# Designs tried in a protein design chat: VHH binders against Peroxidase 8 (PER8). Part 5

Target 1, 290 residues: Peroxidase 8 (PER8), of Arabidopsis thaliana (Mouse-ear cress) (q9lnl0)
Amino acid sequence: QLRHGFYEGTCPPAESIVGRVVFNHWDRNRTVTAALLRMQFHDCVVKGCDASLLIDPTTERPSEKSVGRNAGVRGFEIIDEAKKELELVCPKTVSCADIVTIATRDSIALAGGPKFKVRTGRRDGLRSNPSDVKLLGPTVSVATSIKAFKSIGFNVSTMVALIGGGHTVGVAHCSLFQDRIKDPKMDSKLRAKLKKSCRGPNDPSVFMDQNTPFRVDNEIYRQMIQQRAILRIDDNLIRDGSTRSIVSDFAYNNKLFKESFAEAMQKMGEIGVLTGDSGEIRTNCRAFNN

## First folded at step 9 (VHH; from f5 with F105Y)

Design g1
Fold by ESMFold2, look of step 9:
Structure g1 (fold): chain B 290 residues (1-290), chain A 118 residues (1-118)
Amino acid sequence: as target 1 above (290 residues)
Amino acid sequence: QVQLVETGGGLVQPGGSLRLSCAASGFTFSYYDMGWARQVPGKGLEWVSYITSGGDTEYQDSVKGRFTISRDNAKSTVYLQMNSLKPEDTAVYYCARYSDSGWKYDYWGQGTQVTVSS
């Protein structure tokens, strides 16, 4: 069973080791928070938070990394570095799934987001199948998104916190929001700026949160209200009657957003976890034990 | 092979200005987000500024309003204009190319020394 401080007796420095590794990466590369948020979400919503996403494909065996929706997931080296140090101090003790969970929490705090506790005791999954990957694209309707999030146990409020909170940092490439550039309801100054940005070759990127792109805060919801959301799904949240009031509540109350985001992240980090004797403790996060 | 070469460092008085350049080669420059980081003596490498391939910029709070990052995709070059320099800005400045996937890594240049002293 998951509990706070699972490693206090078996690996007392576990959380501090992960925190130091994350800080060192974040201090020189502020995109770490976006990378880890995406990693945890893509891991957890595909058969639970068991680090199945971390498994590398081989020439004979594809993995979740083989699916196009996962092609842009990065930050695996941060997890590897933390695991390497943990194996020196506490061999075969701290799961890769727990490292992802702790690392993501710590990266959120570094980016000015909420500080929150997570329960630990996850074990690592024994399979990583491309066919299990069922991730939504950026142009889905709110109704489709609500159905998908409900299927993994999330209500609409949790969904809005995760979608917006996951997009308050990070970039989007122009190929993902061409429909926004064509939308006359989009803020005209931003729309013009994006048209210029997207004329460049090689699928350029822009910040999803145009004001505070490296901070985890409620600014993305304020951008949505101002018709400045970059992705269609984010714009849909302010336009749809089922989510509009939640977007407004978060936009006008940063504390409420941060509390809701922390709770949502805690819930996401506990989807379908393996505990007790289930799964394994991988020695290399990229490969199953044998 | 990825190569990043920084130039433009030197000694300057407080309040002065310098412009750093970073010439990039060995990759499709216009696809990648770029940036600058610095190593203050006795400290680790800390982020200074970021520019997306689409031209969006952001800065560390301590340099915001004083430093300006820009890029010229045709010349595969990123720049850092540093104005109103303070002794605290003394560091080795490194150009960075940021990863776009788990199979590619961040790359750093060799660095250029900036010294701000009276």
Scores: ipSAE 0.773, ipTM 0.905, lowest interface PAE 1.1, mean pLDDT 92
Fold by OpenDDE, fold request of step 10:
Order: structure tokens, then sequence, then C-alpha cells
Structure g1 (fold): chain B 290 residues (1-290), chain A 118 residues (1-118)
């Protein structure tokens, strides 16, 4: 029941409003792209793209935000701002799930990534439970990752596109890659640099993509080939025989990566969506209507 | 009690240099990514430079090769060395604190005026 131009008859300015809000935030903070990518991923892979991640925990009901792996998710203010503006012109019309989807798409394009269309008509979920959160860690094997992605309908190529594409922007805290800085196979210069960065207190952060951390491009795959991957999973992608050729193809063909990434993002954004009379349209993305 | 205080702005001729400083207080400085943004009157706030808590740096294309961001955690200070200044660099420059829990920089300083003119 998703369709292109879902809001043409009910809220014609819906996508333009979201796009404007996203641009304003991106213009003053280029980490917006990484934040929204992670937000959408952490929402969609957990029981579908229903904006369940956006629910604030309460004393009575914990939410998906209560899980440690979601603690670093950002971008909620952008969604809130877009929702606020939309509620003024089209009350109770545009779902938070669609706002996240549109916002993420637009942020990718702003960061030099592929431009792609998304179908809309998503509704917001009525459940946000910490026990539902099953996310992969940064040290998982390729085999484990493949199994996890297949369980939600993704093939190996799509997995590689999403993992690498998601890591070509943003930061990682030192606690996430302690195993890598101890790995003698890592580029020696990078290893030395990271050791220096990580000797400080309070779990310092570094760019996962050391060259173009604010651009959605194939640079992360090039760095994988160069033994300069920060996270273990990224290093595993180039080392594992089932993913090595895919990594190489993306590394040497940015056009191919962008096309694959666009397709992957479109597919991801449609996982387990609620449509029609299912779920609700929230008036506040951080809370259920009742 | 979070506070960011920018200094070092002023009037300079094209090709000149300035060094901005941002003294931070009221929070654990070493925990946060920091950055600089600038705003021209009548325009929106524009990102200029970013430095992670681990010391990685990134710049807007228009200032690459000319500006250098750095930080001194012992002094809770972030710097912006601006060389080869151009008239188009004229703006109010703001120091920013980045939060892991926030989308944008969660705190901005009062700003310091930088004017590049003959």
Amino acid sequence: as target 1 above (290 residues)
Amino acid sequence: QVQLVETGGGLVQPGGSLRLSCAASGFTFSYYDMGWARQVPGKGLEWVSYITSGGDTEYQDSVKGRFTISRDNAKSTVYLQMNSLKPEDTAVYYCARYSDSGWKYDYWGQGTQVTVSS
C-alpha cells in the first residue's frame, strides 16, 4: 500500500517540508547524514520501519531507546522539528516513520550520495520494547552478519552496501574497536594514530572513514582494501571470501556502489512497514497517542 | 553552567591570518566533539570545521588548506587557525560543542566577528 506521492492529495508539501528541515540541520552540522542513517537502520531492522525507536522511555514503559546499542542514536530533534511543522499544515497526516524515511533519503543526497525516490504511506507502530532490539555488534563475523540480514530478506550484496555505506560517514568510539588497534594486520600508521587517539579519557571518537567522513561514497571500501578499516566487521568484509569481491567492486566503482546503496536503502526502508489502518499517525513522534 | 567563549576575531586584510580560540567550561571537554561554524548576516549558520574528541578533523571545502582546527584538552580549548583569509570569510564565527545525544551541536558560543577587508 506504499506508493510514490502518497501525500499528493492529503499533504502536498510533506516531502518539501522534511527536506527543508533536514537541509538546515545538515548545513550547520554535517554529521546529520550519519545520524539519520543509523536512526533509520536501528528502527527498521527491529520489527520494521515503524518509528518505534523514536519513543521515549517512561517510568512505566521502557522503550527501544533504553537499549545500550541505541544510546548513540541521534537526529531526534530533526524529526521533531519536521513533525512540528507538518502538524501545523497537515495535522495527523504524515507519520513519523515516513518522516524518518524521507529525512534519511534527503540527508544522503546532501552528503553526495545517490538520489533515489521512496514510496510513502507508512504508519507508526504501537510497540517499542527493549527486548525486541537485536542489533549486530561491531565485531561480528561475516557469516553471522549474512545470517542476520537474510532473516530480514537481504542478500549478501545488499548487506555489504548497507554496512559499508553506513560506515562511510560518522564516528566510532574507541571502545568499539579495541580489538582492531591490537591487530597486527591493520595498517601500522593508522594503528599508531588510533592508539594515540584512544589513550585519552572518556572514550574518544574517531572517523570511521578517515578520508571522507561526511560524504556518502565508496571510500570506506577502498580503506578496507588498504587494511585501514576501523571496525572489525568492516575488516572482515574484505577478508571473507563471500564478500571480498563485492567489497572490491564497490571500492573501484563508486557508481556501482551508489546504485547498490540506493537500492539497499529503498529496500531497507520498507521492512515490516505498517499501512492502511494498522498502527497510528502520531502527533508526537516521541510518544504514542494513547 | 556550560559556557563557550570565543576570542581572536577582528579586522584583517585579504591574505592575512587570525587565530580563534574557544574557551570551554562547565562540562567534560574531552568527552565532546567540537567545531566551528560561521554566519553571515541574513544567511543561515554554516558549518566550517569539525574535530572529534579523538582529534580527527574535517573541513568545509571552501576553507580546506587554509584553516586548521585543533584542541587542547588540558586547557579545555578549541582553536581555529585561519590563514590566507578572503573577503568571503567575513562572518561571525561560533564555537560549538557536539553531543552524542544531540543531532546538532548542543551548545554554541556568543560568536566572534571576523572581517576580511582591504
Scores: ipSAE 0.928, ipTM 0.960, lowest interface PAE 0.4, mean pLDDT 95
Fold by ESMFold2, fold request of step 10:
Structure g1 (fold): chain B 290 residues (1-290), chain A 118 residues (1-118)
Amino acid sequence: as target 1 above (290 residues)
Amino acid sequence: QVQLVETGGGLVQPGGSLRLSCAASGFTFSYYDMGWARQVPGKGLEWVSYITSGGDTEYQDSVKGRFTISRDNAKSTVYLQMNSLKPEDTAVYYCARYSDSGWKYDYWGQGTQVTVSS
């Protein structure tokens, strides 16, 4: 039931409204792309792309936001702003799940990444349970990661595109990469810089892509080749024989990376979607309809 | 309760320099990433520079090589050194704090005017 242009008849300005809201936020705050990439990934891999992540916890009921691996997800106000405008123009028409999908696609393009179409027609989920959250940490083995991505329908190439593509922008706090600082195989100049950066109190942050931290491009794979990956999982991709050649292919062919990333994002955005008369169209993305 | 107060703006001739300061209070400064954005007359707010709490920096292309962002965590202050100023740099400059959570992902000061003209 997903199709390109799902809203052309029922809310013709839907995608342009989302695009303008995303642009206004991105133009002043370049962290928008990293925020939306993480938001969509965390939503989609937990029981499908149904915007269950957006539900706020209440005193009576925790939500997916209550779980530690979701603690750093941000940018919900971007989705709220888009939803508010859409409700004024097309009441009860555009789902929060579609807003997340469109917003993420648009933010990728703004950051210099691929421009690609997404299918729309997603509906919003009716549950947000903390117990459903099963997200991998940054130190897992490549083998463990391959199994996890396979369980949601992704091959190794798609996994490498999503992991690196998801880390080509954004920051990591020092607590997440202490093992990298201790690794004598890490580029010695970067390792020394990180030791200095991480001596400060209150868990300081650094860019995950040390060269192009606000661009979605293949530079993260070039950093991996140079032993400059910040996170252990990113370094593991170049060290493991099952992923090494894919990392190299992306590092030396930006067009291949961008095409692969676009395809991977399209596939991720369709995991476990609700369509037709399933789920609901929330009027407030933070709360289920009554 | 988050407060960001910019100072150091003014009128300067093309080619000149200014140093902006942003005094921050009401939060644990050393945890948060900081930055600058500017509002050019007739336009929206556009990003200028970013500094992570660990000291990594990045700049909008139009200011790279001319502007330098820095921070002093002991003084809870962010700086923007602006050299080789051009008329197109004329704007109100705002200090920003970037959130690490879904609470509110950015906070802004009241701004300081920079005018670059003959």
Scores: ipSAE 0.787, ipTM 0.906, lowest interface PAE 0.8, mean pLDDT 91
Fold by ESMFold2, look of step 11:
Structure g1 (fold): chain B 290 residues (1-290), chain A 118 residues (1-118)
Amino acid sequence: as target 1 above (290 residues)
Amino acid sequence: QVQLVETGGGLVQPGGSLRLSCAASGFTFSYYDMGWARQVPGKGLEWVSYITSGGDTEYQDSVKGRFTISRDNAKSTVYLQMNSLKPEDTAVYYCARYSDSGWKYDYWGQGTQVTVSS
């Protein structure tokens, strides 16, 4: 029941409103793309793309935000702004799950990534439980990653596109990659640079893509080949035989990467969606309807 | 207000065992992923193991098969059972809490010393 142009008859300006809100935020702060990519990934892989991640905890009810793996997710204000405008024009029509999907697609394009269509018609979930959060840890093996992605319908190529593509923008805090800066196989010049950067107080961060940190492109895979991956999970992709050739293919063919990433994002955005009369259309993305 | 307190360290001979525990307070323990890191002399701080809020575990290759992480949500405690200890396991072991999907440690314990020596 997802389709292209789902809102053409019920809220014609829906996608343009979301696009404008995203552009205005992105134009002022290029880190918006990283924020929205992470938001959509964390929402979709936890019981499907139903915006359950957006629910704020209350004193009586914890939510997915209560789990530490989600504490660094940001950009909720962008979704709120889009929803506020949409509720003025088309009350109770455009789901929060669709806003997240459209916003992420648009932010990828703004950052130089692929332009791709998304189907719409998602409805919002009615639960947000901390116990449902099953996300990969900081140094998982490739084998563990393959099992996790297979469980949600993704093959190895899709996994490599999502892990690397999700890290072509954004930052990692120094506490997450101390094992990397001690690894003698890591590029020695980068390792020395990171040691200096990480001496700062308050757990400093570095860009995961050291060359094009604000662009969605294949550079992260080129960094992996050059032994310059910041995170262990990314370095594992070039070192493991099951993923090595895919990393190489993306590193040497940016068009292939962009096409693969677009397809992967389209598939991810359709995991476990609620459609038809399932779920709800929230009026406030942070709270269930009464 | 968040506190993590490690216990169970000590001096042990190669091949011996120790069980570390980390008592957590000041937050809803069952909602957070927890991990162990160690500061190895000459190598600095490195990750050892983690356990998600849902109970999934992962281990550094060098400890896999020898160490077991577990949690008891009712006691707000995470454990590290360390078997077949080697001299290279000598380190200060820290309990840590993840603030997001395992990409940032936001609170650390004071550490407990593990020394493996003949």
Scores: ipSAE 0.000, ipTM 0.174, lowest interface PAE 16.4, mean pLDDT 87

Design g1
Fold by OpenDDE, fold request of step 10:
Formats: structure tokens, sequence, C-alpha cells
Structure g1 (fold): chain B 290 residues (1-290), chain A 118 residues (1-118)
């Protein structure tokens, strides 16, 4: 029941409002793209794109936010602002799930990534349970990753596009790549740099993409080939025979990467969506309507 | 409470240089990524430069090669060295603490005026 232009009859300004809010945040903070990419991924791969990740936990009721893997997810204020504006002009019309989808798309384009369309008509879920969260860590093997992505209907190429594309922007904290700093196969200059960066207290952060950290492009794959991947999972992609050729293709063909990434994002955004009379339209993205 | 206090702004001729400083307090400075944004009259706040807590840096294309961001964690201070200034660099410059894990909001200082004019 998803369709292009879902809100043309009920809330014509829906996508423009979201786009404007996203632009304003992106313009003053270029990490917004990475934040929203991570948010959508962490929401969609856990029981579908239903905005269940946005629910705040309480002392009595934990949520998906209570899980450690979700502790670093950002961008909630962007979604809240968009929702607030939408509720003023189109009350109880635009779901939080659609806001996340539209916001992520627009942030990718702002960062020089591909422009692509998204179908809308998503509804918000009625469940946010920590036990549902099964997210892969940064040191996962390619085989394990392939299995996980296949379980939700994604092929190897789509997986490589999503993993690399998601890491071509944003930062990683030192705690996530201690194994890489100790890896003699890592570029020696980069390894030395990272060791220095990570001497500081409070788990310092570095750019995952050391060349274009705010741009959605194929640079992360080029760095993989150069033994300059920060996260183990990214290094594994270039080393594993099942993904090496895909990484190489993306590294040497930015157009191909962008096309593949756009397709992957479209597919990801439609995982397990609620439509029609399922779920609800939240008035506050952080809480169920009850 | 979080405080960011910018200094170093002023009037300079085209081709001149300025060094901005931002003194931070009220939070664990070394935990946060920092940066600078600027606002031209009649326009929105735009990002200028970014520095991670680990020391990686990035710049807006318009200032690359001319501006340098740095930080001193011991002094809880972030700096912006601005060289080869142009009239189009005229703006109020704001120090920024960018949101990270567990934090919802970015913070900006009161700003310091930079005017580049002959």
Amino acid sequence: as target 1 above (290 residues)
Amino acid sequence: QVQLVETGGGLVQPGGSLRLSCAASGFTFSYYDMGWARQVPGKGLEWVSYITSGGDTEYQDSVKGRFTISRDNAKSTVYLQMNSLKPEDTAVYYCARYSDSGWKYDYWGQGTQVTVSS
C-alpha cells in the first residue's frame, strides 16, 4: 500500500516540511547525514521500518533505545522538530516512520549522495522491545553478515552497499576499532595516527572515512582497498573473496556505487512496514498514543 | 551549565588573518566533537569547520586551505585560524559543541563578529 505521493491529498506539504527541517540541521551540522542513516538502519533491520527505535524508555518500560548498540544513535531532535511542524498543519496524518524515511533520503542528497524517490504510507509500530534488537557489531565476519542480511531479503551486493555507504560518513569511537589498531595489516601511517588519537580519555572519535567524512561517495571503498578501513567489518569486506570484487567495483565506479546505494536504501526503507489500518500515527514520535 | 565563549573577532582587511578562540566550560570537553559555524546577515547558520574529539578535522569547501581548526583539551579550548580572509567571510562566528552519543542537542556560543572590509 506504499505509494509515491501518498500525502498529496491529505498533507501536500509533508515532504517539503521534512526536507526543510533536515536542511536546516544539516547546514549547521554535517554529521546529520550519518546520524539519520544509522537511525533508519537501526530501526528498519529490527522488526521493520516502524519507528519503534524512537520510543523513549521509562523506568517501568524499556525500549529499543535501552540496548547498548542503540546508545549512539542520534537525530531524534530532527524527527521531533519535523513531527511538531507536521502536527500543526496536518495533525495525526504523517507517521514517524515516514518522517525518518524522507529525512534520511534528503540528508543523503545534501551530502552529495544519489537522489532517489521513496514510497510513503508507513505507519508507526505499537511495540518497542529490547529483546527484538539483534544488531551486528563492528567486528562481525562477512559470512555472518551475509547470513543476517539474507534473512531480511538482501543479497551480497546490497549488503556491501549499505555497510560501506553507511560508513562513508560519520565518526567511530576508539572503543569500536581497538582490534584494528593492533592489526599489522592496517596502513602503518593510519595505525600510528589512530593510536595517537585514542590515547586521550573518554573514548575519542575519529572519521570512519578519512578523506570525505561528510560526503556520501565511494571513498570508503577506496580506503578499504588501501588498507585504511577503520572498522573491522569494512576491512573484512575487501579481504573476503565473496565481497572483494563488489568492493573493487564500487571503489572504481562512483556512479555504480550511487546507483546501488540508492536501490539499497529504497529496499531497506520498506522492510516490514506497517500500512493501512496496521499500527498507528503517533502524535509524539517518542511515545505510543495509548 | 554549558558555556561557550568566543573571542578574537574584529575588523580586518581582505587578505588579512584572525584567530578565534572558544573557551568551553560546564561539560567534559574531551568527550565532544567541536566546531565552528557562521551566520551571514539574512542567512541561516552554516557549518564552517569540524574537529572530532580524536583530532580529525574537516572544513567547508569555501574555507579549505585558508582556515585551520584545532583544540587544546587541557585548556578546554577550540581555535579557528583564519588566513587569507575575504569579504564573503564576513559573519558572526559561533563556537559549536556537537551532539554525540546520548546527547540530543548541539550548543553554540554567543558568537563573535568577523568583518572583512577594505
Scores: ipSAE 0.929, ipTM 0.961, lowest interface PAE 0.4, mean pLDDT 95
Fold by ESMFold2, fold request of step 10:
Order: structure tokens, then C-alpha cells, then sequence
Structure g1 (fold): chain B 290 residues (1-290), chain A 118 residues (1-118)
């Protein structure tokens, strides 16, 4: 079962090794937080947090990476570096699923987000099937999103914390928000700026959080209130009556947002986990053991 | 071959200004997010600034308000205007190209030395 300090006896430096690897990458490249948030989310909501996303496809076997919604997931090299160090110190001990969980937690803290404990003891999945990938796009209705999150045990507040919290850092390419550029209700100054930005060749990118794009904070919710959300799904959260008051609560109380985001991340990190004798401890996070 | 060539470094007094340029070649410049990082003596490499291919910018807190990143896609060039320079800004400054997801630098230049001293 999952518990705090799972590796305290079997690999005492486990969390510190992961933390150092993440810090070294983050110190020179602040996009690490966005990459790891997306990685954990895409892994966990597809058949649970078992690192199935990390498996590379082969000529005979596609993987979750073969699906277009996962094409933008990055940061696998950070997980590989941590795993290589851990295998030298504690062979066959620390799962890839736990590395993803710890790394994401640490990257959130580095970006000014909440500091929170995670339970560990996850084992790695034995399956990575493209047909299992069922991820929602950026234009879905709030009602559709609520149903999807409810189906995995999350209430509306958890959903709003995860959607906005996951978008407080990172970029979006212009192809993902063309409908926003055409929306006359969008803040007129930002809309004009985006229209210019998106006329460039080859699908340019912009920050999803126009004010604090490298900080995990409540600013994305303030942007939503100001009609400055980049993605349609983010704008829908302030427009829909079922989510509007939650957006407002987070926008006006950063402490509440940080606490809610920490709780949401803790819950997400425990979806469908494998423990005990289930699954395996991969020696290479990109491939199943032989 | 991808090339990034930094120029504009030098010796400057505290409070002074410098403008760094990074000429890019060997790739379609407009596709990529770009940035600056610096190697501070006695420290590791640290991020300084980021500019998306769409023109959005952000900065490390220690330089925010003093440094301005910009790009000219027609000239395939990224700039760093550095004002109100402090001794702690002394470093080798590197121009960097980010991957299409922005997760890491996949190319950087040779660097240009900036020295801020009286």
C-alpha cells in the first residue's frame, strides 16, 4: 500500500535524488514544471498512475505515446536521469511511477506552488495501449468535463483546481485557440495581441497564463475573470454557472487555491495505483522488463 | 547546421547598459521559442529570459524590470537589452533555442562575456 516515507528503509536517498535531478533541470529551464504536470496528468487519468505513458512504442507494439493527444508530452529525460541514479544506489527499488509523482511535486514547489507530501509505493504498469487513451480537448463543455472527472471520482472543485492549476504554466499553440481570437467577449487588448501573434508562420505559441507563466499560482483564475483565458475550456470555467463561483474563490484567495491544488494533485497521483505484488519495478522507464 | 552566435558583451560599469544579439541560422527561426541563460562565476547555468515564437516574454525575478528580450523573425535574431547592470549580472550569456515543447534547450551558442565592475 501507499504510505509516506515508503523508501525510508529500502532507498533512503530516493526523494532527495529525484529532487536534485529536478532542481538541476528546473534551474536552467523553467518549463520543467509545465512538462511534468502534463506528464503526470496524462499518465494518471489513463488507467491510473502506473507510468504506462513512459513506454516507448516498438515496430510491433504501439504505446500511449502513439496517440496524438500525448504528442506534446515532454520531460521523459528527467525521469530517465533520476531512474539511472536510483538504479546505481538502490537497484530495482524505486518505481518509475513514484519518480513521476515525486518529480512533479518537487517541480510545483520550485515554481512557487504549494509544498505537499505524497505517499509512495507505486509499482509500474505492464500495459500501454493506445486505445486506453481518452483525453478531453480544449473546447469541451464544462458539463462534459464534469462528467469525465466524476467518472474517476473527482468533484467539481477538484476539477477546477486541476484544469486551472495545470494551465497556470506552459504554452499553447495558436491552432488550439483560434475560436478565442474570434470571440468578441475576450479582452480586446489581448485578443488583438493574439491575432498578431498567430499570424506568424508554423503555429506559434503563447503563454497560457499571460501574467505569471512560470509560477504555479492563482493568476490563471484572475485571468479567467478578466476575460483573458487563452483556451476555450479555461474561459468556459468562468462562464458556466456550475464552476463560476469556484473560479472566483480561487482568484481572490491564493492560499485557498494552493491548498486546493495540493489536495487535487495528491488525489490525482493515487488514481488506479498498483501496489504490493502488482506490476513491476522497471529498470528502464521506457520499456517493460523482460 | 544550427548555429547561434552571440555578440554585444563586454566590460561595463554598474548601472550601465548592454545589448546582446544572437544571430540564428540553419533552422526555421520563427518555429521556435528562444531564450537566454547565463553562467555565473562559481554557480551553475541559470535561466534568464524566455520568448515564445508568438512573442510572449518572461524573465527571472532578479532581472525583471531591467532586462528586455525581443526577437526579429525577419532577421532571425533574438536580443537581450540589459539595463541597470549590477556586479551580480557578471556572467557568460548564452542564447538558446528551445524544443518545440519548450522543455529543454536543444541548441545554444558559444556565449558572450558580460563583466560588470567598477
Amino acid sequence: as target 1 above (290 residues)
Amino acid sequence: QVQLVETGGGLVQPGGSLRLSCAASGFTFSYYDMGWARQVPGKGLEWVSYITSGGDTEYQDSVKGRFTISRDNAKSTVYLQMNSLKPEDTAVYYCARYSDSGWKYDYWGQGTQVTVSS
Scores: ipSAE 0.596, ipTM 0.840, lowest interface PAE 1.9, mean pLDDT 90
Fold by ESMFold2, look of step 13:
Structure g1 (fold): chain B 290 residues (1-290), chain A 118 residues (1-118)
Amino acid sequence: as target 1 above (290 residues)
Amino acid sequence: QVQLVETGGGLVQPGGSLRLSCAASGFTFSYYDMGWARQVPGKGLEWVSYITSGGDTEYQDSVKGRFTISRDNAKSTVYLQMNSLKPEDTAVYYCARYSDSGWKYDYWGQGTQVTVSS
């Protein structure tokens, strides 16, 4: 079973090792937080937080990485580096799923987000199948999104915290928000800027949070209020009656947002976990044990 | 092979200016976000600035208002204009490519020394 301090007896430095590896990467590359948030979300909502996303495809066996919605997931080398160090100190002890969970928690704090504890004791999954990947795109309705999040145990408030909180850092490519550029209700100065940014055939990227793109804070919700959200799903959160008041609450209360985001991340990290004697402890996060 | 070559470093007095250039090769430059990091003596490598392929920019707090990152996709080059330089800006400056879809998420150049002293 998951518990706080799962490794205190078997690998006392586990969380500090992961934290140091994450800090070293984050200090030189502030995109680490966005990368790890996306990695954990894509792993956890696809058959649970079992690190199935980390498995590399082979010519004989595709993996979750083979699916287009996962093509932009990155930061796997951060998990590899933490795993390598952990294997030197505590062989075959700390799961890749726990490394992802701890790393994401630490990267959020580094980016100015909430500091929170996570329970550990996850084991690693034994399958990674492209057909299991069921990820929603940025243009789905709020109603569709609510149903999807409800199916994995999340209420509307948790959904709004995860969607907005997950987008307070990171980039979006122009192909994902062409409908926003055409929307006359979008802030006119930003809309003009985006039209210029998106010229050309190379599918350019822009920050999803136009004001504090490397900080985990409530600014994305303030951007939504101002009609400056980049993605359609984010703009829909302020326009839809079922989510509008939650967006407003987060926009005007950073403490409430941070507490809600921490709780949401804790819940997400516990979806469908393997514990006890289920699964394995991978020695290489990119491949199943033999 | 991805290559990033920084130039433009040197010795400058406090309050002075330098313009760093980073020539990129071995990839389709316009598709990638780019940035700068620096290694201050006695410290690790820290991020300085970032520019998306769409032209959005961001800076670490200590350089905001003094440094400007830009890119010229036709020349496959990233620039860092550094104004109002301070002794604490003394560092080796590295150009970076930030992959958003590769299995390795960044590449770094060999660096160029910037020294700010009187």
Scores: ipSAE 0.662, ipTM 0.865, lowest interface PAE 1.6, mean pLDDT 91
Fold by OpenDDE, look of step 10:
Structure g1 (fold): chain B 290 residues (1-290), chain A 118 residues (1-118)
Amino acid sequence: as target 1 above (290 residues)
Amino acid sequence: QVQLVETGGGLVQPGGSLRLSCAASGFTFSYYDMGWARQVPGKGLEWVSYITSGGDTEYQDSVKGRFTISRDNAKSTVYLQMNSLKPEDTAVYYCARYSDSGWKYDYWGQGTQVTVSS
């Protein structure tokens, strides 16, 4: 079972090694936070936090990475580097699933987000199948989103925290919000800006949070209120009666958002985890042991 | 092959200005996010500025209000306008290309030396 300090007796430096690797990457590249958040989310909501997303596809076996919605997931090199160092000092001890969890937590804190503890003791899964991948798109309705999150045990508040928290950092390609550029309700200045940005070839990218794109804060919710949401789902959150008050609360209370986001992240990181004798400890996060 | 060539560095007094240029070749420039990083002797590489392929920009706190990153896709060039330079800005400045996913620097130039001294 998961517990705080799981590695205290087997690999005492486990979390510090991961933290150091994450810091080194973040210090040079502030997009690390968005990358790891997306990685953890795309892993955890698909059959649990078992690092199944990390498996590379082969000529014989496709993997979760083969799915279009996962094509933009980043951060694998960070996980690989951490795993490599860990295997040197603690061979076959720390799972890739735990590395993702710890790395994501640390990257959030580095980006000004809340500090929180995570229970460890996760094991790596033995399955990575594209057919298991069911991810929501950027134009999904709030009702559909709520239903999806409830199916994995999350309430509306947690959903709003995870969606906004994940979108307050990182970029979105223009193809994801063409419907918003055509929306007359969007802030006119922002709409004009985005139209210009998206005239370029090869699906240009913009910040989802136009003010603090590298900070984990409540700014995304403020922009929702200001009709400056980029993605349709974010705009829907402030417009829908079931989520409007939550968005408002987060927008005006960064402390509340941070607390809620921390709780949400802790909960997300424990979805469908393998423990004990289940799964395996991979020596290479990109491949099953056998 | 991918190539990034930085120019525009030099010696300048505190309060002065420099404009760095990075000429890119060997890839479709407009497809990629770009950035600048700097390295002080004895220290690690430090992120300075970021520009998306769509033109959105972000800066390290220490350079906000003083530095401006921009790009000219027609010329396949990214720029860093540095105003109000300080001695602590002294470093080798590197132009960097982010991967298609924007994850990491997959290519960078040889760097250009910027020295701010009275």
Scores: ipSAE 0.550, ipTM 0.805, lowest interface PAE 1.0, mean pLDDT 93

